# Ledger of designs, part 11: VHH binders against F-box protein At3g56470

Target 1, 367 residues: F-box protein At3g56470, of Arabidopsis thaliana (Mouse-ear cress) (q9lxz3)
Amino acid sequence: MVTRRRSKKKKKTKRKKQSSKEKEKYQTFINLPCDLLQLVISRLPLKDNIRASAVCKTWHEACVSLRVIHTSPWLIYFSKTDDSYELYDPSMQKNCNLHFPELSGFRVCYSKDGWLLMYNPNSYQLLFFNPFTRDCVPMPTLWMAYDQRMAFSCAPTSTSCLLFTVTSVTWNYITIKTYFANAKEWKTSVFKNRLQRNFNTFEQIVFSNGVFYCLTNTGCLALFDPSLNYWNVLPGRPPKRPGSNGCFMTEHQGEIFLIYMYRHMNPTVLKLDLTSFEWAERKTLGGLTIYASALSSESRAEQQKQSGIWNCLCLSVFHGFKRTCIYYKVDEESEVCFKWKKQNPYENIWIMPPLNLIDLPLFDHRI

## First folded at step 25 (VHH)

Design f1 (from l4 with I113S)
Fold by ESMFold2, last read:
Structure f1 (fold): chain B 367 residues (1-367), chain A 124 residues (1-124)
Amino acid sequence: as target 1 above (367 residues)
Amino acid sequence: QVQLVETGGGLVQPGGSLRLSCTASGFTFSSYDMNWVRQAPGKGLEWLSDIRGYSSYTYYADSVKGRFTISRDNAKNTLYLQMNSLQPDDTAVYFCARTDLSGSYFQAPTFDSWGQGTQVTVSS
């Protein structure tokens, strides 16, 4: 990889043998102000962006930042009837159908950072799967109830990866299991149950700023701080209208958003105030695009409408008996539109592709 | 009391067309998603199409996409299904159904009210 100190005046340069004019050209180009560098790089196709990112550390950071902005999340569909899955890029309307029989019998629990956490309820096997690289990382077995949620903090390639689940809720206690990378076994922690409802279940779990936020089916928000081994129920309740038919929760740059779905009115978008723990309804996304499914959520801010999808909610839902996506613009001229997918009862999952997608052997160059 | 009544069924030749109607009463029709479902002889139920109450967006099963068109007239409390290019495999009892408002967006819909059905027979 090309790594370079930020100053062109450092004593050593790596792997450069250029004419004096060409060397001056590279040094001048490398030293462009950040806003000019962003403008130049923004005009490059993805393949040239990847090549440009090898120039120096400053260019690498700029190119990678622009790739994240311009690369939209993909949808993954698992076939119910065979061992195939399909990756779909809605921004380029391209798909790739792949076969992976080792996933037979697994269901998706959670998605983050390009990884899926997969569970086989018959064998109690738990593993991470990256559908782009096809890498698998097995985890210790754990029995999970059908409606039990599990989440993780970051990619399993990180030494900081932590798995989190709530295994039981009783009148008096709540039991949490965690697994930290390279641990020998799951850690069990028991806390006083401060939830009021006897049958509370968790609908959404999001990791943000070092903590897990857990939303119950009644709108109570709890947090778990793994560094402090601390559990608490937060005081704020989102303004949930009667007749809500589902919700999504996502994080963007440390901010927590909650979306309630209804059949009789437009979705509502709520933002958590991290100081007061009160929820405020948003009437606009301010250029933010939110991609959400029940098991994952992604966000992307963009000012240019290159993909034709911007400043909207892209939600994975059932439409009749088909899993599909709806696009909803939150502004006052809001609309609902659908893009059709193959019938699949398995949940559609938004997932971010790796930033070096072109170099992966998995994909055909013709696509 | 919620009531759904289908009409417009009958005998048609292959390649023919029919238009089914479903008249609704006893609820705020425009607030509910409405569906067409069929049952062929000796077969289970097959969902065909829905139309949203709020936005009027439509969706179709692959088996009927491009041949069938769902529509609604909220002023007449009536749901329609225009069926074109009918084939013998389309022979079934056709039901209109109201989507249960308590259902989740993360699960296949359930229906809390059904009509009695109307017979469609496609034969030469």
Scores: ipSAE 0.024, ipTM 0.472, lowest interface PAE 6.3, mean pLDDT 75
Fold by OpenDDE, fold request of step 26:
Structure f1 (fold): chain B 367 residues (1-367), chain A 124 residues (1-124)
Amino acid sequence: as target 1 above (367 residues)
Amino acid sequence: QVQLVETGGGLVQPGGSLRLSCTASGFTFSSYDMNWVRQAPGKGLEWLSDIRGYSSYTYYADSVKGRFTISRDNAKNTLYLQMNSLQPDDTAVYFCARTDLSGSYFQAPTFDSWGQGTQVTVSS
């Protein structure tokens, strides 16, 4: 009876020590605390903000939330010689170089609603140009004098866009030309010259509530109503003759303002009383910021506290012998020192950027 | 002879919409600024809106801004007023009026021609 000893082979269950590889949580930039992310994004220029917004959804949301909607006008510097343009954002103190070979030989005449009026003195061609989209809207040719001022009422994308200019001032008559959007020809109107006989050139033209306001170098204000085909010279004069160092006229919500500087003096702000047609000095802008150059002006009431600067004048001026821009706080009677490019006031113009800068080719790094 | 004829008035419930039309004849319609004015019972004339002849810019009184829309069709010599979100206080006779070209910038706009008016009644 041979008792077969069944040797129970003890299966040593090798407990595989699962080495807990501590997953080194590579803290990816994606896991930045929201506060830190916002802090970083808040310091990014718009270009980098846009780039950052492409990283992930969280970054996108943060970037969009902190993205400064540029509601303030930009300044375009342009050269007479190099077809080069420089865009300057005063709020961000950033510059962008622009090149528009299609504008070769053209000069800038006016700006409104994000569009430039361009004129070629060799071909007599006029066109509207959007520097942000590079869109061009041509119009019939017109011979213009070098110092001839032009203005238009609104963006040429509107069918209500009207271009206005005074083509001739004689002893007896003023000739006005207007171009309505999509018209085939210029309309010509002739009126009796009621301006004072000596030294009348138009320096500033603004459009407000269907009327073109035209300021002469002598401080006379004239009105042209295209709907009525009516021309009138107002009897009111500024209390002081605007100095040669800078005179700007702007419109805001139906109100007309005149800003002028004399020598090294602080800017004076006048508001037109539309009832009496008298100019009254204003010691406050009431929250309004005015951007003005020799060729155009822009105004904004609600520039939210981005820079905390309210009631300011941004002026391209001849300050003494210097060609510069100034930032002046009207309520505080103080100048804010910013680094401005030194340039002739006639070689720059204020322009409104589009609300959505994201889609601007200017920021397309593909170039 | 200048003629202005308003149509489109009627009874509408609060919150409702109405479109008024004014047909113009006897003048170059496109050359004139056109206006809508209303007169409520026992009240004076109230200017509501205008549209410029040449520029086609539109202007509104604060009382109707955002609710009313003025427009024109120069080819049809017709002025329109789209009225939305009508309220009982909008009950009035509505007139189209042509702006007087002889008016002064120093004065309130004057009108040289009027329609007969169309009654708009907003009631529940």
Scores: ipSAE 0.000, ipTM 0.233, lowest interface PAE 14.7, mean pLDDT 82
Fold by OpenDDE, last read:
Structure f1 (fold): chain B 367 residues (1-367), chain A 124 residues (1-124)
Amino acid sequence: as target 1 above (367 residues)
Amino acid sequence: QVQLVETGGGLVQPGGSLRLSCTASGFTFSSYDMNWVRQAPGKGLEWLSDIRGYSSYTYYADSVKGRFTISRDNAKNTLYLQMNSLQPDDTAVYFCARTDLSGSYFQAPTFDSWGQGTQVTVSS
């Protein structure tokens, strides 16, 4: 009876020694000298940096410390076919692939303050989505036309967040809908149509100092003041009528800019005079960098020349039959072209990344 | 009247080189983006390359990248296409085309003027 007990003990000791050697091998990666760890982490793409940050506290600290503070906007590419998203950092020329199954069937409508406005044309659902945290803020449903534009005033984390859209333009009336954060319903306002008879659609919407500015495809500018429930068509028109998707409108610190670029000319920058409501050509950006796309634009006053992208327009344009990114220096009237992934004008949008790309839950495979 | 006249086409052996020229008249040549497009037998039109009028920046289709070079002499109102390492699949009629100025750079380009084309045949 005594002989059977000895054989089971030897198998347990061999498994314990193998598990201890495997633990020792894993311990060897955790005990990397700080300099070597930093060197390794410095070479990791953002996705892998984030993964590496989950290994241990030491790795986490090293990963976070080496994460480049992105001060410039990123470009999100989104596919209508496979629900895939790609983040592109123009400054670093780095890509990150993301997958958001929760956004299946949704399209991107607008972006501001690191948030996306998402719309599902089948369910008429609208939501705010943060692609960096995967936070989602739902709102009441709304039927939207395919070409209908929407904008919001600030991050939905703010109680002051206001969503705006024009839902109908008839011969006699314009219908506007607004949604305040945490409201139960959309507010509807109806105004007399003062637009010219050749009205087609609103293509650009920006928010500035409590007011929504809406640009038509014919170059008419209208404003809506939610606080006053006031709508007006402004008299000023750009010198050239932008065609459909032929221009970008952006806001920076209370200033409104219009950018257009025809085949015979360099980009033209117009600034709105808020007193006369006329457009004036600007030959300088005054240190401003503008990132423009069909759905939204971002602007930054960058003090640091670090990325070589300073005081310029970053534009998505066609070169030949391929879409490319150009950096145009307005002051120097010079162009630098960077090749990027070909996308439909409606399949990309600029977004501001968070300052602290900390542990982005986005990469937690456990969810 | 806008005119574009292609020259320089011909028969060349595989691996050979050819230089096409397009002489422009009837418009301010330097103000226009210019293109090379080709049409192979039984195939559709293929855009190859463009050169911008204002910046002279060049772009190429993947099919010709590294082999073809587009250039322009604005003083001579002439567009060029240097073609190196030619292959049988490069056999086509090559056209010079002017980009339509009515379009935005934010839209796909269209062409408002074409040459008659020049035949390039790559054969052993």
Scores: ipSAE 0.179, ipTM 0.538, lowest interface PAE 1.7, mean pLDDT 82

Design f1 (from l4 with I113S)
Fold by ESMFold2, fold request of step 26:
Structure f1 (fold): chain B 367 residues (1-367), chain A 124 residues (1-124)
Amino acid sequence: as target 1 above (367 residues)
Amino acid sequence: QVQLVETGGGLVQPGGSLRLSCTASGFTFSSYDMNWVRQAPGKGLEWLSDIRGYSSYTYYADSVKGRFTISRDNAKNTLYLQMNSLQPDDTAVYFCARTDLSGSYFQAPTFDSWGQGTQVTVSS
């Protein structure tokens, strides 16, 4: 009885002291204003976000919600000397090198929805690749010219996925090939060219609101509507800019953007007016952040101005053994230009990681 | 023999107007995009405007937008530049230039033929 009483006193005292300490800790986390908690969590790299999510229930919910909202695109680069590729997460400033010998000889055609469309010009093999899950989805073979571009409408896991490529067979005609999910083979359609005689390539293709928009090396914009099997060349051209050294084209929620690159000047962002087909320079992105690369681009609406990646044009640049991203704030017309370390930024591709990256075996949670 | 000859330069008061002409020969004028470029004393070349060979589409540098108007007459093989509201810093030699067809639309244009230029002087 006396032994039991000493044990109960020690247990009761320990429980009361621990309960009071937990109450004080709980009150501290509960007392953080929602905006302050969101600010702290939004500034954490993914690794630290995961660690912070283990603090308490309130922090876990906030971390998971902000994780989905603030997941940013990654950069991918395929080595030309071995069978590896490199993924880089700018938010954590960390990379990983991965081996996938089955992609030897393949090049990237297009990137969208976390998938890459890959083509081997020697074997004419075509497949979708997800570099995060390492899933491959083979497609029927197709011969393509060296500089012929291909695009797709959405992830190959969707029943609506449509592959599209366009080329000039002769000066007078355009050939379009499409492949729709569950089809046995490619569909071929032929149209009058209607493009200028000095045309020789399509440089950029984007899919927007059911339509493929195709930009030529001569500045013409054409469209293909697969639901109508309709091809046409749109009026107007983007304005030339003094000293331009190339461009990217991208799409976000039905809006089409063109980004001029310069050797010695800040990039210029243009938006297409889909009713007049005129291009107008944008002095603000209205909180939109664009991640631009040559073979496709990713876009995010950013709601938190303190994230540091808000209303920005983010360009892919690799220089040597250190990865960097260049951020340009459009609405300030600032002389603060993030630097160009590479002469040709087109080799690197933005790609969206899956929503729950930490559950995949590809990545070490303890990095 | 490709030739481009500018005319119409001269002395003008600030706020005045001037119209430049460039007569082309030795090539199919309507097949080429044409440009106006100027060089102020002791300075580098400044691109001002271009006009497409197969359309009326035009583009202007910010320094001259709204004041200068480029046009062409393909039947007369002639390129024009109407310059209004001239200021002393518009003083330069003005050149007619033909765009090299081998370039990309989205890269800095190169010019494969130039005129000898015409002097424009804006002085009070």
Scores: ipSAE 0.015, ipTM 0.333, lowest interface PAE 7.6, mean pLDDT 72
Fold by ESMFold2, fold request of step 26:
Structure f1 (fold): chain B 367 residues (1-367), chain A 124 residues (1-124)
Amino acid sequence: as target 1 above (367 residues)
Amino acid sequence: QVQLVETGGGLVQPGGSLRLSCTASGFTFSSYDMNWVRQAPGKGLEWLSDIRGYSSYTYYADSVKGRFTISRDNAKNTLYLQMNSLQPDDTAVYFCARTDLSGSYFQAPTFDSWGQGTQVTVSS
């Protein structure tokens, strides 16, 4: 502790030996009061925030803190016609157009931890793709049906990364395939079909606290615990909402949310009580913002009400030939908002950008 | 072929109770979710409730929650609707409907088979 205080004195003394002109400039930059530094940094575009983070340790910590708190998930749009891709930052309302020829023929399966899981239905190739670094991590091939969902537990750079999918549902059995990092091949597990129907498909898959939660088209919530190789169907179903036109499911800090979407009504938000397995309607998200897409969703605790992105459901929308997003405030009942139309699940997905964007392809300072 | 036959309709005094039955044939009853739907005079179809094929899980429209109880007996291929505290606004033709297996719980229900309906009239 005393050593750290002496180290701080030595750094300040060394800077005072600079020229008068440089010392004045240095002192202004480095010694701003915390609230004024945060004000200055909060007004910077993301590119300039990243550049400012290289000034000194104090600025780096302030920039990273504001970047993490203010950084929202981005939408990535997948072109139907070519290899062009569009990243959209809704907090800054800025687009980046990119080309990912390495993804030609692939559709998206899932997004988590800044990575996309991509599948080519013609070659049965699977790969992880990081659109910010362009890193690819190929996975063993697997055949998947068009409406089959696949999810993963964490970034493929982790030795704990696990891929999960339900391959088939028959009258008697449900077949699950998993792939654990560095395994030789896919593991197949077969369980009794507790759903009593053979046409079940899975609408949404969420990974939370070591467990995959799977929502079926029949309204059942199933659980797969990979550490126990355990599958079960949870009791009950979410309340049915007449007139609903689709749903989203997401997780935030162990809490699971289900959102019903309508053409002519505000969304309905439900929260799962993991002890009773009952779904409870929520009139507010309590400062949480949910960024919803069909295959996977992102969430953030809202940092500041001033942004207008708090207590909201954020959705992709197509307006006037421009792809953007719309925010629903969850605390307003009977309000008729923008009429939502269900979209193709493979057209877009939310993804979290990394904290450092300076050396990434979309933030090339030479462009 | 799939056949759904409703029985148990009739005239009932306000505040009374009635139990509807729907006998199913031509398909594996326990494999399908079953529904009750009604149509009041001059109005569109109103979905009332469903029940899952393999369990006792049920769901109700807000208009009938707490008054109506859906149940099924898979051994007898029969769907039931217990209606209590009936009001004149409950006057309708009541239909038994089979959920389309290709449908989604999270979208408007679609039905691939219907009964001919049974008339329920609530009047003094």
Scores: ipSAE 0.079, ipTM 0.460, lowest interface PAE 5.7, mean pLDDT 76
Fold by ESMFold2, last read:
Structure f1 (fold): chain B 367 residues (1-367), chain A 124 residues (1-124)
Amino acid sequence: as target 1 above (367 residues)
Amino acid sequence: QVQLVETGGGLVQPGGSLRLSCTASGFTFSSYDMNWVRQAPGKGLEWLSDIRGYSSYTYYADSVKGRFTISRDNAKNTLYLQMNSLQPDDTAVYFCARTDLSGSYFQAPTFDSWGQGTQVTVSS
């Protein structure tokens, strides 16, 4: 049994050496300080993040946390056919078709905090819809004109959620309707029309620092402060840009941005100076990524090029095609352009997926 | 019915100054934004500046900012363009134009009324 004892000793030595080697590997990459682990994982593409999450419990938790933090907005295409919706994740360059019978007869109004605001022009029903969870939050009915825009301040799961729309613009007055979560009815407020004409339309609405900013087709920027029940028109207009083919507006951390689109030139980005209310062109985005669509837009600040979409403009419209997602760098190196073409949808809009996306069931996988 | 008439064009030396005028009639002048646009020989139209009908706010193309000043006198129904530091590439026919209020500010500019234009030539 000397051979068995020798082999046991050799096996024990091999196990100890393998165990020590595994313990050292475990210590070298598993026990990184939290800030260093976050830096490493934040640099990974999504596929590599998923693979890295299988390393150990600590890496799993970090990968899932940072994956959720770095989840990019998705673009939703609303088909001209009934109940068909296409979602596009630019970080994975993947799309899928989903079926939402809950939204039959509805059109999209606005997107914020992972929720869509949907309106049925036949029943006058308003509905918050989360396409990732399929949760619905109905709102009181309201009649809206075809070209009327509506926005909201935050997720409908918040007690602070406020809906806002301008219902009428006459020569003398502007009529605003608001709805605060759990109120019995819509509130109507009437203000002096400081826009000087009754046929202005509102092209863009963003909510920032407790205030709705409204951009008109004539280039005027107005604000509504719901806490003060206060409406006013800000001085100035953004500079005209010859050859422009439309615009988008977005908000990021209290700052308001306007993006001019062109047919054959890179977009230009302007930032509103909140003290002078003048618009200044930005030559760089400073790490900000803007995801622009006509009804509402998203923005994200990133510190590195993890997603491949960093410090750029992600546009949902190119040459009038609403089934495109085009990437431009503003006054930096090479222009990045990812272009695909299908028949135009009825509408498209950016939406931010929830932070717990991978814990949610797949969309429309009912049989 | 709507009428816009430009005057004040002519020959100037490089570095010189010129003031253009545009007299408006047939509409409520103070209700409309007004513009200056130019067309250089063999080139397309170039928008230069606009001014609001009811406020003091003005806007300029980058090519003329700091050298040209748009103004208006609503009592006289007259639009002005003060042009300073003129150079040979400012040679063009200059038009005043009334903004088409049915269009979008964020689309290619459209104008529903134009003057006949006044020639400005910058030459030594």
Scores: ipSAE 0.039, ipTM 0.415, lowest interface PAE 6.6, mean pLDDT 75

